# VHH binders against Shikimate dehydrogenase (NADP(+)) (aroE), part 30

Target 1, 275 residues: Shikimate dehydrogenase (NADP(+)) (aroE), of Thermodesulfovibrio yellowstonii (b5yj55)
Amino acid sequence: MITGKTKIIGIFGDPIEHTLSPLIHNEAFSYLGLDYCYVAFNVKKDKLKEAVEAIRALNIRGVNITVPHKETVIQYIDELSDEVKNIGAVNTILNNEGILKGFNTDVNGFILSLKDEGISMKNKNFLILGAGGAAKAIVYGILKEGGKVYIYNRTPSNALAIKEKFKKFGFIEIVEMDKSVTEKIDVIVNATSLGLKKDDPMPLNPELIKPEHVYCDIVYPETPLMREAERIGCKVVGGIGMLLWQAAFAFKIWTEVEAPIEIMKKTLNKLLTKD
Key: E = the ipSAE of ESMFold2; O = the ipSAE of OpenDDE; V2 = 0.75 times the mean of E and O plus 0.25 times the DockQ between their complexes.

## First folded at step 23 (VHH; framework vhh_7uia_1)

Design r3 (from k5 with T57Y; at its last look DockQ between E and O 0.70; V2 from the best seeds 0.00; counts 0 for: pae E 3.0 > 2, grease 24.9 > 24.2)
Fold by ESMFold2, look of step 23:
Structure r3 (fold): chain B 275 residues (1-275), chain A 121 residues (1-121)
Amino acid sequence: as target 1 above (275 residues)
Amino acid sequence: QLQLVETGGGLVKPGGSLRLSCVVSGFTFSRYEMAWVRQAPGKELEWVSSIYPDSGYTRYEDSVKGRFTISTDNAKNTLYLQMSSLKPEDTAVYYCARGKYYFGDNRFDYWGQGTQVTVSS
């Protein structure tokens, strides 16, 4: 039951209507008996400053930040965690008595999504498709875990920017359109939003995927390329794990209580499968 | 229903100019590589130029650099190729094509019917 004592958590994005975060977090709050409520806010780019200022004005406990605000929101935040300083993107804000602190839980979210599936990253060769905000978190996480990054982006300058930003953390090289590049790759990661819409191009020609590969996709619940990778015989890791773990870390930041992982996972599976 | 419809071809003298248009429907234009590909009589298909409409990033085959300009009007879902300083070897049917893969080898899954460009005295 919502009362005057209920703490409010939000999410800012555009579009935001299809986010699963409110359902995941509200079920977790209810399960643990925490007097919190999570709501979604559709925030246009030109209203971001006002929305962030409203966090203080309305005494909102915290928010998630998603596309397209993860980088631009930084200018409105009082304190930044070390991972935000290294990546340049925020997905989580905590309001600590009027002081807004920014975090990025996508890094550990990605790391745990792979570890939870039994995939070690040290000394593995990762092909990363894309150079956006999700790609930055993924690249940073792989390098931090001792993995090696080979990155491709349609706009070469964006891949170069990531390489220059992150090369001090480990091995990262830019790859070109080349049929042979996947021969040295252990893990292929779609770090683009391709696959969200039915008419999206596939991230990769399936003929370049071998059964020895692990195929990872940040998109959920499933994409045509994920299905094809499974048919080929790959271990497939979809975006649900990253969604789960980033949510769990954010939950801990806001509530200071460990997230009920099994409950959140059951909620996600129920929502995405209808079964 | 996906469609790509080219217009703007014709007969032109060497050194002349033409502007090709390709009206696109049935898919999210901005998320794909869009390309011009040509085929001279008796020759193989030759990639000419590509654009990524979401970023405006362009690529050109070496022989057309500086003479051809690819562009889009995203509001109209229209792809353009401005051809200048035309040479007889530019004579071909020009096709508008959609890139199939993000990371790939210039594979195209949908094509227009083509528009004839003839450069001759």
Scores: ipSAE 0.307, ipTM 0.689, lowest interface PAE 3.0, mean pLDDT 90
Fold by OpenDDE, look of step 23:
Structure r3 (fold): chain B 275 residues (1-275), chain A 121 residues (1-121)
Amino acid sequence: as target 1 above (275 residues)
Amino acid sequence: QLQLVETGGGLVKPGGSLRLSCVVSGFTFSRYEMAWVRQAPGKELEWVSSIYPDSGYTRYEDSVKGRFTISTDNAKNTLYLQMSSLKPEDTAVYYCARGKYYFGDNRFDYWGQGTQVTVSS
């Protein structure tokens, strides 16, 4: 039950109505008997500053940041984690007595999503499709774990920007797409949003995917390309894992309590089964 | 059903200009690669230019850079190719094509019937 003592945690995004975060976190809070309430706020770009100030004014404990605010919000944060400093994006804000601390749990979320599936990154070759915000976190995570990155984007300059930004952390090269591009690849990561819409093109020709590849999506639910990868015989990792673990890390940041992972998984499965 | 219909082809003298149009129906091309490809007699199919209508990002083969401009009118679901400084080597059937994949080769899955462009003195 919500009372005057209940602490508020939120998420800022636009649009935001589709987010599963409130359902995941509130179930976790309830399970553990924590007096928190997670709510969603639709925040327009021109209101981001005011929204961040409201965190302080209203003594909101913490806030998740999602599209489109992950990068722009940085300028309003007092302290940034190393992950944020390196990738330039915040997805989690902690309000510590008026001092706002920015974190990015997408990095570790992605790492753990692969580890949870028994996939190690060290010394493996990753093909990253896309060069957006999600790609930055993924690339950083892979490099941090000792993997090698081959990145492709339809806009070469975007891929180059990522290479230039992250080359100091490990091996990263821009590649051209041809029949041979996936021969040396161990893991293919779709870091684009393609697959979310019914009429989306596939980010990669399935003919370039081999059974020995691991295929990863960061979006959910299952994408057409992931289904093709499954058909081909690949090990596949959907975006649900990343969603789960990024939430778990954020949960701990806010509450200083380990997230109830099994409960969160159960909740997510229940929610996604309805679709 | 998906349709791509090219128009605007014709006979032009060297140095002349043509504007090709491709009207798309049956799908929204905003998230696809839309491309122009051409085939000269006895030659292989040649990619000419691509645009991603959602971002406006464009690409050109080297031989047409600076002479051809690809564009779209998303509201009309129409793809354009403005061709200037045309050369005899540009003579070909020009096809409008949809890229099924963002990344990779052999990525085009739907084609128009093509429009003939002939550059001759």
Scores: ipSAE 0.340, ipTM 0.706, lowest interface PAE 1.7, mean pLDDT 93
ESMFold2 (binder alone), look of step 23: mean pLDDT 83; pTM 0.852

Design r4 (from k5 with S55Y; at its last look DockQ between E and O 0.37; V2 from the best seeds 0.00; counts 0 for: pae E 17.1 > 2, grease 25.1 > 24.2)
Fold by ESMFold2, look of step 23:
Structure r4 (fold): chain B 275 residues (1-275), chain A 121 residues (1-121)
Amino acid sequence: as target 1 above (275 residues)
Amino acid sequence: QLQLVETGGGLVKPGGSLRLSCVVSGFTFSRYEMAWVRQAPGKELEWVSSIYPDYGTTRYEDSVKGRFTISTDNAKNTLYLQMSSLKPEDTAVYYCARGKYYFGDNRFDYWGQGTQVTVSS
């Protein structure tokens, strides 16, 4: 039951209708008996300032931030976590009595999605496809865990910017996309949104994937390249794990209570197998 | 249905200019490498220029650098090629194309029907 005491959590994005976050968080709130409600808000780019100020005005406890706002929202936030300062992207805002604090739970979300699947990162060679906001979080997380990054992006200047910004945290090198690019790679990561729509270009030629690779994709529930990697015999880690763990960390930020991971997993599994 | 429709071709004198347009429908245009590719009479396809709309980066074949400018209007789902200082060797059918792979054969998977550009005295 929603009352005058219920705390409101939101998510800002455009489009927002297909987000799974409200179901995941509301089931978790209900399971723990927490008087919170999570609501999606479709926020267009030219309305972002007003939407962020509304967090203060309406005493909203916090929000997630998704595409296309993760970088531009920073200019409206009062305090930033260290990972946000290093990455330049926010996915979680906490309203602490009118002071807006920005966090990025995608970093730990990615790290735990791999660890939960038994994949260690230390001294492993990662091929990162893409140089956007998700790529920044993933690169940062890999380097902090002692992994080695090989980054490719169609726009070379964006890959160079990431290399220059993150090289102080560990090994990172820009690669060209050729037949040999995956020869020394342990883990291939699609850090783009490519594969979300059926007619998106594939981020790389499937002929370059071998059974000994681990293939990771931030997109869920599946992409054509995930299906090809499975057919080839790879260990495949889709975006579901990253979604789960980033949600769990955001939950803790807002509620100060540990997220009920197994309930959230069950909720996701139900949603993704109802076809 | 996915469609790429080119317009703006025509006959122009050497040293002249033209602007080609490609109106795109049926997919989120800004997420893809978009390119102009040309075919001169009796010749093979030649990549001319690409733009990555979400990232703003452009690339050009050496022979057209400084003479051609690729751009987009994402609100109108339209790709442009501004051609200046046109030469007879620029005579070709110009195609708008969508990128498929970062590396590999058949770099482009959807093509327009082409628009003729003729540079002649």
Scores: ipSAE 0.000, ipTM 0.113, lowest interface PAE 17.1, mean pLDDT 87
Fold by OpenDDE, look of step 23:
Structure r4 (fold): chain B 275 residues (1-275), chain A 121 residues (1-121)
Amino acid sequence: as target 1 above (275 residues)
Amino acid sequence: QLQLVETGGGLVKPGGSLRLSCVVSGFTFSRYEMAWVRQAPGKELEWVSSIYPDYGTTRYEDSVKGRFTISTDNAKNTLYLQMSSLKPEDTAVYYCARGKYYFGDNRFDYWGQGTQVTVSS
């Protein structure tokens, strides 16, 4: 039950109505008996500053940041984690007595999503498809864990920007798409939003995927390419893991309590099976 | 059904210019690779240029870089190829094509009927 003592946690995004975060976190709070309430705020770009100020004014405990605000919000944050400093994106804000701290749990979320599936990143070769915001977190995570990154992009400038930004953390090269591109690859990561729409093109030619590859999506639910990868015999990792773990990390940041991961998983699965 | 209809081909002298158009129906450009490919007599199909209309990203084969410009009018669902400094070796049937994959490997799943470009003195 919500009372005057209930602490508020939110998410800022645009659009935001489709987010599963409120359902996941509120179930977790309820399970643990924590007096928090997670709510979604649709925040337009021109209102981001005011929204951040409202965090302080309303003494909101914390806020998740999602598209399109992950980068632009940085200028309004008082303290940034190392992850944020390196990747230039915030997905989690903690309000500590008026001091706003920015974190990015997507990095560790992705890392743990692979680890949870028994996949180690160290000394493995990753093909990253895409060079957007999600790719930055993924690339950083891979490099941090000792993996090698081969990145393919549609916009050379974006890929180059990522390479230049992250080359100090490890091996990262831009590659061209051809039949040989996946020969040295251990893990293929689709770091795009492709698969969310029914009419999306296939990100990659399945003929380039081999049974020995691990295929990863960051989106959910299952994508056509993921299904093809499964058919081919690949180990596949869907985007649900990343979603789950990024939430779990954010949960801990806000509450200082370990997230009930099994409950969150159960909740998430229930939600996704309804669609 | 999906259709791609090319226009703008013709006879031009070396050094001349042509602008090809491709009107697309049955689908939108969104998140697809749109490409121009050409086939000269007795030659294999050759990729010429691609554009990703959602980002405006363009690619060109080396032989046409600096001479050809690919563009789109998304509102008109039309793909363009501005060709300048045309050479006899540019003579070919030019096809508008949709990339089969987002990260394309020069495979296409839909094609137009083609338009003839002839560069001759």
Scores: ipSAE 0.383, ipTM 0.708, lowest interface PAE 1.0, mean pLDDT 93
ESMFold2 (binder alone), look of step 23: mean pLDDT 83; pTM 0.850

Design r5 (from k5 with N106H; at its last look DockQ between E and O 0.44; V2 from the best seeds 0.00; counts 0 for: pae E 7.6 > 2, off the site)
Fold by OpenDDE, look of step 23:
Structure r5 (fold): chain B 275 residues (1-275), chain A 121 residues (1-121)
Amino acid sequence: as target 1 above (275 residues)
Amino acid sequence: QLQLVETGGGLVKPGGSLRLSCVVSGFTFSRYEMAWVRQAPGKELEWVSSIYPDSGTTRYEDSVKGRFTISTDNAKNTLYLQMSSLKPEDTAVYYCARGKYYFGDHRFDYWGQGTQVTVSS
């Protein structure tokens, strides 16, 4: 029951009506008996600043940030986590007595999604496809976990930019797309947006995928490339795990309580189809 | 080839009913969130309803709750939207859409050509 003591947590996005976040988090709050309410706010780009100020004014406990605001919101946040500083994107805001702290739980969400599937990153070779925002977060996470990164992008300069930015955290090299590109790779991560549009090309020639590879998508449900990886016999990790864990981490940031992950999983599975 | 084809739109009077259909081809739609979205003249795209065909779970925008019913025929790969008690403000092009999650973000990646629904006296 919502009362005058109920703390508000929200999500900023555009569009936002269809988001599952309220369903996931409110179920978790209810399960744990926490007096929080998670609500969605449709925030247009030109209203982002005012929306952030409203966090303070209304004493909203925290806010998730989703598209299109993950990068632009940074300028309005008082303190940023190291992750945010490095990857340039915020997905979670904590309001601590008027001081807004920005976090990115997508990074750890991705990491844990792999770990949850029994995949360790340490000393493994990762082929990262893409050089966008997702790639930055994923590369950073992998390197922090002690993995080695081989990055490929259709635009080499973008890959180079990522290398230059993250080389201080570990081994990262740019690779060319050829027949040998996957020979020493343990895990392939599709960090591109390819597969989200009709007639998108494959970000990797499926012929270069071997059964011994682990294939990861940050998309749910699967992309065409994921389906090919499955066909080839790879262990595959879809994006549902990351979706779950990014929420779990945000939950903990706001409530200082461990997220009821099994409840969240159950809720998510109830809402979504099986991976 | 992925294809979403909406049908069933038309002109109705306020209080009337329409049933929209969306035939899906090129993918197993039961594994995805299937949704109806609409766009009224001069307005932004608006999410109306979602269904997860495998689980049967449904969600609705508040403005259509109790009036619209989303359903599927999995055997026919067809999505439906039963609209009742239609209002002039329901006038829009209605699109069938597929839900997709990318890097933790919820979105729609494909939709059809749309079908016009006009509610007018």
Scores: ipSAE 0.459, ipTM 0.761, lowest interface PAE 1.2, mean pLDDT 93
Fold by ESMFold2, look of step 23:
Structure r5 (fold): chain B 275 residues (1-275), chain A 121 residues (1-121)
Amino acid sequence: as target 1 above (275 residues)
Amino acid sequence: QLQLVETGGGLVKPGGSLRLSCVVSGFTFSRYEMAWVRQAPGKELEWVSSIYPDSGTTRYEDSVKGRFTISTDNAKNTLYLQMSSLKPEDTAVYYCARGKYYFGDHRFDYWGQGTQVTVSS
């Protein structure tokens, strides 16, 4: 039941109509008996400033931020976590008595998605496909955990920008897409949106994947390359784990209560997949 | 082989009703968001409605709320769109589509061939 005492959590994006976040968080709130309600707000680029100021004006407890606002929203936030300062993107805002604090839970979300599957990162060689916002969070997380990054992007200048930005945190090198690119790689990560649309090109030639590789993909519930990696015999980690854990960390930021992981996982499985 | 096949389009008068069907094969129907998307003459694709078959949760574009109803028959792997109070501006090719997600983005990876709906006096 929503009352005048219910705390409001939102999500800002454009388009926003298909987001799964309200279902995931509202089930978690209901399970724990927390008097919170999560709602989606479709926020156009030219209305972002007003929407962020409304967080204070309407006493909204916090919001998630998604495409296309993760970078531009920063200029309207009062305090930034170290991760946001290093990555340059926000996915979570907390309203702490009028002080807006920005966080990025995608970093820890990625880390936990791998750890939850029994995959350690220290001294492992990661091939990262892509150089967008997801790639930045993933690269930062791997380096912070002591892993080694080999990054490829179709637009080489974007990969160079990531290397220059993150080289102070650990080993990162740019690679070319050739027949040997996976020979020293332990974990392959698709950090692009490739596989989201029908007929997207493969982000990597499947012939370069071997059974001893771990294959990770941030697209869910599946991509053609995920299916090929499964057929080859790889350990496969899809994007549903990263979605789960980034939501769980945001939940804790807003409510100061540990997220009910198993309930959130069940909700997400019902929405996307049964496994 | 993935296949989405729409049927049920046709010509109707303003204020009339029509039911579209989409029979799916080649994938687990209940694992995906299923949607209706339309394209009116000279316009961009426009999302109309979605359903998550496992939970039964539905969503509608504002212009069709209260007039259109999306549903499924999971035993028959069939998606429906019941359209009522039809207007000339509902004239479009209607597609059945399967959804995917990436970092809050939404996309449809498989589409049917479409079925024509024409609302005219």
Scores: ipSAE 0.017, ipTM 0.484, lowest interface PAE 7.6, mean pLDDT 89
ESMFold2 (binder alone), look of step 23: mean pLDDT 83; pTM 0.851

## First folded at step 25 (VHH; framework vhh_7uia_1)

Design g1 (from q6 with Y110H; at its last look DockQ between E and O 0.59; V2 from the best seeds 0.00; counts 0 for: pae E 6.3 > 2)
Fold by OpenDDE, look of step 25:
Structure g1 (fold): chain B 275 residues (1-275), chain A 121 residues (1-121)
Amino acid sequence: as target 1 above (275 residues)
Amino acid sequence: QLQLVETGGGLVKPGGSLRLSCVVSGFTFSRYEMAWVRQAPGKELEWVSSIYPDSGTTRYEDSVKGRFTISTDNAKNTLYLQMSSLKPEDTAVYYCAKGKYYWGDNRFDHWGQGTQVTVSS
């Protein structure tokens, strides 16, 4: 029950109606008996500054940031984590007595999503499809963990930008379309939004996927290519893991309490099996 | 049900120009790679150019860079290839193709019947 003592946590995005974050976090709060309430705010681009100011004014404990605000919000934050400084995107804001601190839990979310599945990144070769915001976090995470990155994007300049930005952290190269491109790859990561829409093309020709590959999506619950990878015999990691762990880290940042992972998993599974 | 119809081919002299068009029906460009590919007599199919209509990103094979320009009119669901400074080596049947995959081998499907381009003195 919400009372005058309840602390508010929110999410800023546009559009925002489809986000699962409120359901995940509120269930976690309830399970642990924490007096927080997580709510979604649809924030337009021209209202982002005011929205951030409102965090202070309303003494909101914290806020998740999602598209399209992850980069633009940085200018309104007082302190930034190392992850944010390196990747240039914030997905979590903590309000500590009026001082706003920005974090990016997508990085560790992705890392832990693979670790949770028993997949080590160190010295492995990753093929990254896409060069958007998610790709930046993923690439940084992989490099941080000692993996090697091969990146492709339909817009070459975007891939190049990522290479230039992250080459100081480890091995990263841009790849071109080639039949042999997946021969040296251990893990394939779809870092695009492909799979969200019914008519989306597959990110990669399944014929290039081998049983020894690990296939990863960042979208959820599953994609056509994920299904193909499963059919081929690959170990697959869906986007649910990243979603879960990025939330868990955010949860810890705000509450200073470990997230109830099993409860969150259960909640996510229920939500994603409804339709 | 998906159709790609190429037009604009013809006979031109070296150094001439042609503009190819491809009208698409049955789907929209938005999430797909749209491409021009060509096949010369006795040769294999060759990728020429691609465009991603949603982002405007374009790609060209080296042999046509600076001479060919790929573009779209999304409102008309039409793909274009402006060819200039044509060479005899550009002689081929040109096909409009839809991308099946974001990336990978054999990434095109739903080709049209093609339009003949002949460059000869």
Scores: ipSAE 0.219, ipTM 0.634, lowest interface PAE 1.9, mean pLDDT 92
Fold by ESMFold2, look of step 25:
Structure g1 (fold): chain B 275 residues (1-275), chain A 121 residues (1-121)
Amino acid sequence: as target 1 above (275 residues)
Amino acid sequence: QLQLVETGGGLVKPGGSLRLSCVVSGFTFSRYEMAWVRQAPGKELEWVSSIYPDSGTTRYEDSVKGRFTISTDNAKNTLYLQMSSLKPEDTAVYYCAKGKYYWGDNRFDHWGQGTQVTVSS
């Protein structure tokens, strides 16, 4: 039941109506008996400043931030976590008595999605396909966990920018796409949106994937390449884990209570099979 | 139905120019590697040039760098190869080809019927 004491969590984005976050978080709040309510706000780019100031004015406990605001919102936040400073993007704001703190839970979301599947990262060789915003979070997370990054992108300058930005945190090198690219790779990661649309090409030739590889994809619930990796015999980690864990970390930031992971997972799976 | 149709071939003297066109239908070609591949008489298929239409990134075989330019008009689903400074060794049937994978591994799963380019005095 919503009352005058209910704490409000929001999400800012444009467009926002297709987000899964309200259902995931509200089910978690209800399960734990937490008097919180999560609401989506469609915030146009020219209204972002006002929307962020409204977090203070309305005493909103916190918000998620999604496209197109993850980078531009930073200028309105009082304190930034180290991962935000290093990545340059925010997906989570906490309002701590008027002080807005910015976080990026995609980093830990990726890390825990692998750890939850029994995959250690230290000294493992990761092939990262892509150089966008998701790739930045993934690269940063791998390097902080002691993994080694080999990155490829169609536009070489974008891969170079990531290498130059993150080389101070660990081993990162740019690779060329050829028939030998995966020979020393332990984990292959699709960090692009390829696979979201029906006619998307596979990110990588499946012949380059061997059973001893782990195949990770940020896309969910499934992609053609995930199915090929399963057929080949790989351990496959789809994007639902990263989505789940980034939400769980944001939940903990706002509520200071451990997220009910199994309830959130059940809710997410139900949403992804619903027409 | 997926279709690739090449045009623009012909007979040209050494040093001349030709522009090849490939009109595609039945798929969103901007999301695939698109390529020109040629076959000279008595030789195997030889990759010439590729483009990723979504990023505009291009690649060229060494022997054609500086002479050939690959491009696209994504709104018209059309791939081009502008060929200049043509040499007798450029004589071949030129095929338009569609890549199977996002990253350029030179595996092509669909081909046009080809257009003949003949460079001769």
Scores: ipSAE 0.033, ipTM 0.502, lowest interface PAE 6.3, mean pLDDT 89
ESMFold2 (binder alone), look of step 25: mean pLDDT 83; pTM 0.843

